VH-VL binders against q9umr5. Designs and how they scored, part 69

Target 1, 268 residues: q9umr5
Amino acid sequence: SYKPVIVVHGLFDSSYSFRHLLEYINETHPGTVVTVLDLFDGRESLRPLWEQVQGFREAVVPIMAKAPQGVHLICYSQGGLVCRALLSVMDDHNVDSFISLSSPQMGQYGDTDYLKWLFPTSMRSNLYRICYSPWGQEFSICNYWHDPHHDDLYLNASSFLALINGERDHPNATVWRKNFLRVGHLVLIGGPDDGVITPWQSSFFGFYDANETVLEMEEQLVYLRDSFGLKTLLARGAIVRCPMAGISHTAWHSNRTLYETCIEPWLS

## First folded at step 23 (VH-VL)

Design kj4
Fold by OpenDDE, look of step 23:
Structure kj4 (fold): chain C 268 residues (1-268), chain A 122 residues (1-122), chain B 112 residues (1-112)
Amino acid sequence: as target 1 above (268 residues)
Amino acid sequence: QVQLVQSGAEVKKPGSSVKVSCKASGGTFSSYAISWVRQAPGQGLEYLGYIIPIFEAANYNDKFKGRVTITADKSTSTAYMELSSLRSEDTAVYYCARVDFDEYGSYGMDVWGQGTMVTVSS
Amino acid sequence: DVVMTQSPLSLPVTLGQPASISCRSSQSLVWRDSNTYLYWFQQRPGQSPRRLIYKVSDRDSGVPDRFSGSGSGTDFTLKISRVEAEDVGVYYCMQGTHWPRTFGQGTKLEIK
């Protein structure tokens, strides 16, 4: 039988968005128990990510307990960060494949049309003032705002991303790394036509330097220092990168070709 | 320079709702957060919640158990605080206050409204 | 919730004399090992609160230099070097580090 699949949605999202994904899984892997977690939907997805991590943890623990052979995680957009944190804090998870579906794994610094109302162009350069405060950090979108021009503020103020990345020292860094490394495979999915994740390479742990030049995963300090296990995972062949062009952000979970190419191979 | 002007006094029956407005002028509404604080007669200050208008997102003190709703209209630079299921204990002066996200990181309530008296009585 | 405890609650002062108000938090107000978001507010009779101090010791524009804030971690102090008649009112400390935001009980400053 196929291992259970747990799906975690993104910002302003709900379980309904994954109806096509469920169809694809049902068709190609009949009998698979798929659970789309209906937590923190819609505007509730703006709650602090650590709160979300706790909520999702409570939901996945019983699922994992009933699946001793392991489970697969499909985590979309903001959900990818939730899942990464989840795997970091859980010392007993049994995740075989962690599929990060167009997630801002290295953070967000963009003003795309999709988020224009949240991050207008005029605000992008000044959003750090809001996000790197106690007030801003009480919302999920600020928990992974990564301003490359204010790195010190990011490192000191980020309540979530800087911690799960191990960019800021904390007493749980070693344990979180150990826990995260329990994952069988890390499948990173994203692409240049996403239109939301900025830069789109963030889905592959790439990100801007101080000059807004995009650097690859292997050039990032988190990789070089192996702060949460990326270098180790890569070395043992556990990281899969699946870039795809022509996919908009809201279509990653609803594209059949993408599913067959990047998701299905890891649901065995 | 920035000013917050609140709506007038309200008299309400128990079980009803009240909605207080707070209009901002003299600044960029989208660069602020608006906090709501109340003060019962002769008592101290109590924090209700706040909204960041640019995010259209609010955070609430759980003490009010979902009775408080804070909204903002960016087109009119006005924030609103609605309190439902009113009880006598909700009688208080309600204040809005600006949270300024300047480059100096003050992040405090540096500008306050004049206050709105809400009286709940049978 | 973070409990803010002020002392004293009543503060009678002679004109021209100094005053000191203590504020203690139930946990550290240091936010992510960087800033400390402790504020002092003044509320004169019949008026809205007014921010005097932010981030423990920074004074707002227009606030007389006879007001000063100090402290760290969980212990904070507001000092008035020479109390004037216009200083009559209630003073509140507030923490902005943790949610929910919380105020001290207030200290009522009166002239003897």
Scores: ipSAE 0.920, ipTM 0.956, lowest interface PAE 0.5, mean pLDDT 95
Fold by ESMFold2, fold request of step 25:
Structure kj4 (fold): chain C 268 residues (1-268), chain A 122 residues (1-122), chain B 112 residues (1-112)
Amino acid sequence: as target 1 above (268 residues)
Amino acid sequence: QVQLVQSGAEVKKPGSSVKVSCKASGGTFSSYAISWVRQAPGQGLEYLGYIIPIFEAANYNDKFKGRVTITADKSTSTAYMELSSLRSEDTAVYYCARVDFDEYGSYGMDVWGQGTMVTVSS
Amino acid sequence: DVVMTQSPLSLPVTLGQPASISCRSSQSLVWRDSNTYLYWFQQRPGQSPRRLIYKVSDRDSGVPDRFSGSGSGTDFTLKISRVEAEDVGVYYCMQGTHWPRTFGQGTKLEIK
């Protein structure tokens, strides 16, 4: 029988968004137990990411306990950061496939269509003043805001992304790396027509340098230093990169070709 | 010159609710946060919560267990604090105060409203 | 919640003499950027609070230089080098590093 699947949604999102994904799984892997976690919906998705990690941890523990042979995670958008933190903080996780569905794994720097609903005027060049303060870090968008023009402030102020990337010292960093490395496969999904994740290569651990030139995963210091295990995973053949053009941010979980190509093979 | 002007004093019965306004003038309302602090007669300062208007998102002190709601209207540069299920212990002066995200990293409540007395009695 | 403890709670002082107010926090107030977000407020009788000092020792504009702040980590002090009649009121420390923000109990400064 198939391993259970746990689905974690993103910013301003809810469990209903995954109805098509659930149907695809049911058709190709009948009998699979799929749980779409119904936590931090809508504006509650702006809560601090560590608060969300705690809440999702409490929800996944009983599911993992019922499945000693393992589970799969499908984590969408902001949810991919929640899931990566879960893999680090849980000594006892049994995740085989971690499927990161258009997630800002190296951060976000853009006034995208998604952020335009929140910010009707452009704020990307000025958001660092709010985000890199104690007050701003109490909201999720600021927990992974990554301004390439204020990297010193990012490194010092980030309460979440700089920590789970191993970019700033943390007493648990060695344990977190060990826990993350227990995952069977890391499946990275995204594409150039996403329209929200900025740069879209953040979904593949790419990001801007100070000149807004995108450096790929293998050019990033966090990869080169293997700070949380990315180089080790790649060397094991455990990282799968599945880019696909022509898919907008809200369509990743409702495209059958994407599912069959990038998701289905990993739902053993 | 930033100023915060609050709505007038209110007398309320137990079990009702109150909504206090805080209108900002000067500065850019969307570039700072608004905190709410109260002070019972003869007592110290108690922090209620704050809002960052650009996010339309607020944080609340858990001591109030969902009785407090903080909102903002960017078009009128006005923040609001609503306290429901009023009790006699809620009798206090309610202040709004600005949090500025400046280059000095001050982040403190540098500008305060005049205060709004809320009296809860039968 | 971070507990902020002030001492003394009542401080009678002779005009022209120094005054010193202690504030101790239950946790370090050093934020991850190495700044310490400790504040002092003054509330004169019948008035709104007024910020005097931010980041332990930085005076706001218009605050007389007889006010000074010091300390680090968990122990902080507000000093008034020469108390004047206008200094009568209640002084509060506040921490801005941790959620939720919390105040000390207040220190009532009075002229003997």
Scores: ipSAE 0.760, ipTM 0.891, lowest interface PAE 0.9, mean pLDDT 91
Fold by ESMFold2, last read:
Structure kj4 (fold): chain C 268 residues (1-268), chain A 122 residues (1-122), chain B 112 residues (1-112)
Amino acid sequence: as target 1 above (268 residues)
Amino acid sequence: QVQLVQSGAEVKKPGSSVKVSCKASGGTFSSYAISWVRQAPGQGLEYLGYIIPIFEAANYNDKFKGRVTITADKSTSTAYMELSSLRSEDTAVYYCARVDFDEYGSYGMDVWGQGTMVTVSS
Amino acid sequence: DVVMTQSPLSLPVTLGQPASISCRSSQSLVWRDSNTYLYWFQQRPGQSPRRLIYKVSDRDSGVPDRFSGSGSGTDFTLKISRVEAEDVGVYYCMQGTHWPRTFGQGTKLEIK
């Protein structure tokens, strides 16, 4: 009676991190087949995002094939970018709800106390030198690093984020947009107390302009040009925004109130 | 002015492992990457892999996958390359080299260590 | 892997004459930012390699003007306008655009 749920984890993460989420789903939607994909765990999550997309694609194909009525995706942190790329590259996906749990959908630019060695405070303004090089783009963090002060380098060097956002012309842009638009609902979850995603509004397709002022989704060029379908989805009533304060980055999948408010309604 | 100083020559038996160190002085160690390259006697250069210390993440040439581990210790500004299951064909000089992410986009291997001879013999 | 092919592999030259070393890649070395990450290294006898040229044609600091790099796409050349005794050694091209990074076979330059 319930559509299967596929869970995709984030950076330095593993399938075990979602045990509480699985418990909540079992309580509210008994009989739901939930698969937490056990790929690119821990340090393997630093592999290039296109490599991760290919691996996760191979894992989701048989699950989707067995569920012709559709599936749901719950994708956490970096995993939300993997899932969005999946929706673009899969001609035959049948995803109803794409639930994005505090994912850096418009990129990352900033320091964080939780992962200082990964997003160091002293290197935020200089990390573009590493990330916008052939060497840096071979790691996942650089695939979505988005320096608002070096937009020309970002647009030219990004192997992943600029492409799936439709910010750089490429041969697949039209077909990727068509594929993404087959999703039933886009559920965006995040909040100001996340502490890792910077700006936290990236989880809602907001991001910095050149002055580090956050422009919300509807003010972004990718929305205004409808580069990958955000404007079309919003007009269709298919975008759900579910912000929640008081939740740190590592707690999104283990907070019952968040689950009941933002996730549960979309798992039917 | 960055300098790379490697550990001394090693003689190893087949089946054992070797760990070569590469200590950097000068510059900000977390701001660049360290490559590892080897050269068998009378042969050309062969790329093993590299590490970006700020990510604590390495890339390995598939030829050596499973046998090479590259690590870095930011507190001592030292990179390490460990090669396991040594064979006589692994006899080579092993070099570390800096990848600098400068404003000119120069990147690859502008500063080299002195090399470490690793001899694998029975 | 991108194959880097150097020609010639052995280059005997008369002191004071020009020398030219060819390097050809099996794929374009133009990266998405429009830069070409092609390098030339010199290895003098008994020494570590030294970078001479980056991005096809940019000389490193301290590299004499007699060394020049040129080329585009898949075809590249290192030229020495007037060979000196100190230029004896092996010259390698390397590509930095694609993973894994790969070297040419080397060109051994000797004085006749």
Scores: ipSAE 0.833, ipTM 0.923, lowest interface PAE 0.8, mean pLDDT 91

Design kj4
Fold by OpenDDE, last read:
Structure kj4 (fold): chain C 268 residues (1-268), chain A 122 residues (1-122), chain B 112 residues (1-112)
Amino acid sequence: as target 1 above (268 residues)
Amino acid sequence: QVQLVQSGAEVKKPGSSVKVSCKASGGTFSSYAISWVRQAPGQGLEYLGYIIPIFEAANYNDKFKGRVTITADKSTSTAYMELSSLRSEDTAVYYCARVDFDEYGSYGMDVWGQGTMVTVSS
Amino acid sequence: DVVMTQSPLSLPVTLGQPASISCRSSQSLVWRDSNTYLYWFQQRPGQSPRRLIYKVSDRDSGVPDRFSGSGSGTDFTLKISRVEAEDVGVYYCMQGTHWPRTFGQGTKLEIK
């Protein structure tokens, strides 16, 4: 039988967004128990990410307990960060495939038409003033805001991304790395036509330097220092990169070709 | 200079709801947060919550157990605070105040409204 | 929640004399950026609160230099070097480091 699949949604999403994905899984992997977690939907997805991690943990623990052979995680957009943190704090998770579906794994810095109402272009350069404060860090979007022009503020103020990345020292860094490395495969999915994740390479742990030049995963300090296990995972062949063009952000979970190419192979 | 002007005094029955407005002028509304604080007669200050209009999101003091709703209209530079299931203990002056995300990182409430008296009585 | 404890709660002062108000927090107010978000507010009779001090010791524009803030970690002090008649009112400390934001009980400054 197929391992259970747990789905975690993204910012402003709900379980309803994954109706097509459910159909694809049922069609190609009959009998698979798929659970789309209906937590922190809509505007509640703006709650602090650690709060979300705790909520989702409570939901997945019973599912994992009933699946001794393991489970698969499909985590979309902001959900990908939630899942990575979840796997970092759980010392007994049994996740085989962690599928990161167009997630800002290395953070977000940019506005798009999709988020223009939230991040006007004129505000991007000044958003650090809001996000890197006790007031801003109470919202999920600030928990992974990564301003390349204010790296010191990011490192000091980020309550989430800097910690799970091991970019800021903390007493749980070694344990979190150990826990995360329990994953069988890390499947990274994203693409240049996403239109929301900025830069789109963030889905593959690429990101801007101080000149807004995009550097690859292997050039990042978190990789070079193996701060949370990326280098180790890559070395053992556990990282899969699946870029795809022509897919907008809201279509990653609904595109059949994307599913067959990037998701389905890892549900067996 | 930024100013906050609040709506007028309210008299309400127990169990009803009240909605207080706070209009900002003289600045960029989207660059601020708006906090709400209340003060019962002869008592101290109590923090209710705040909203960051650009995020259209609010954070609440759990003490109020979901009775408080804070919203904002960016088009009119107005923040709102609604308190439901009113009780006599909710009788207080309610203040809005600006949280300034300036270059100095002050983040405190540097501009206050004039206050709105809400009286809850049977 | 972080408890803010002020002392004294009542402060009678002679004009021209100095005044000192203490504020203690139940836990450190140092945030992860190494700043301490402690504020002092003044509320004159019949008026809205007014911010005097932010980040422990930074004085707002227009606030007389006779007001000063100091402290670190969990212990903070507001000092008035020479009390004037216009200083009558209630003073509050507030922490902005932890959620929810919390105030001290207030210190009522009166002229003897």
Scores: ipSAE 0.926, ipTM 0.960, lowest interface PAE 0.5, mean pLDDT 95
Fold by ESMFold2, fold request of step 25:
Structure kj4 (fold): chain C 268 residues (1-268), chain A 122 residues (1-122), chain B 112 residues (1-112)
Amino acid sequence: as target 1 above (268 residues)
Amino acid sequence: QVQLVQSGAEVKKPGSSVKVSCKASGGTFSSYAISWVRQAPGQGLEYLGYIIPIFEAANYNDKFKGRVTITADKSTSTAYMELSSLRSEDTAVYYCARVDFDEYGSYGMDVWGQGTMVTVSS
Amino acid sequence: DVVMTQSPLSLPVTLGQPASISCRSSQSLVWRDSNTYLYWFQQRPGQSPRRLIYKVSDRDSGVPDRFSGSGSGTDFTLKISRVEAEDVGVYYCMQGTHWPRTFGQGTKLEIK
């Protein structure tokens, strides 16, 4: 039998968005228990990410308890940040595969067509003023907003991303790293045609320098310092990179070729 | 130059609801937040919640859980606060106030509306 | 919720003399960025509140320099070096660091 799969959705999303993914899993791994968590749907996905982490934690505990051999996480977009925080705060998680599906793991810096629904005019150069304030940090978008031109403000003000990345001192940083390293595999999925995650390489722990030149994961200070375990995971052979072109942000969980290439092999 | 103008006074029965408007002029409405604060007669100030119009998202004080709804209409530069299941203790002046995200980090409530008296009586 | 406690609640002052209002918070108001989001508001009789001071000690534009703020952590003070007739009203401290934002009880300043 296959390990249960827990699915965590993204911004302005709901459990229904994953109906095709469920079909693919049923076809290739019949009998797999798949749970798409029905929490923080739609506009509730704007709640602070730490609130979402707490709520999702409460939901995953009974699922993990029923599966002593382990579970898999498939976490989409903003949901990938929720899942990474879960792995850090849960000292008793039993996650084998953490599948990060086009998630802004190193942050977001972009006015995209998707965000233009939220921001009818281009505002990325000014959004740091909102996001790096106590008011802005009470919303999920700002919890992972990462303005490369105001990196000092990001490091000082971030209530979430800078903490789970180990970029800011926290009493729990060592314990969070230990907990995260209990994961069996980290599967990173994304691609250049996503259209929302900016830079798209954030899904692979890449990000802009001050000139908006992308530095890859291995060039990032958080990797070099091994602040939350990326270098250790890579050395262990536990990081899988699965880039795929031609997939827009809303299509990652409904593309069969993507599923077969990047997801299916990790659902043991 | 930024000015906040609120809707007029209301007299309501217990159990009903009230919706107060706050129209902004000057500045860029999508670049700041709107807070709602109330003051019962002869009493201090109480924070209800706020909205960031660019996110179309609001935060609410748990004391008012389920009874307060804060919205914004960017096309008219107007914020709204609706309070439902009114009780006599909800009698107060309701203010809107701007939160400005400036370079000084000043933030909290630099511009206030004139206030809207809401009276709840049987 | 962070409790903000003001003292005194009533403050009669002779014109031209100094006034001092204390505000204490139940938690530190230092936010992650090392700033302290402590505010002072003035509400003149029959008017809306007006912000006087932000970030403990920074005066707003148009606020007379006879108003000054000080303090750190959990203890804060608003001073008026020479009280004028126009200063009559209620003064509130507020914290903006923690959700929900909370106000002190107010200090009513009167001319005696």
Scores: ipSAE 0.831, ipTM 0.922, lowest interface PAE 0.8, mean pLDDT 91

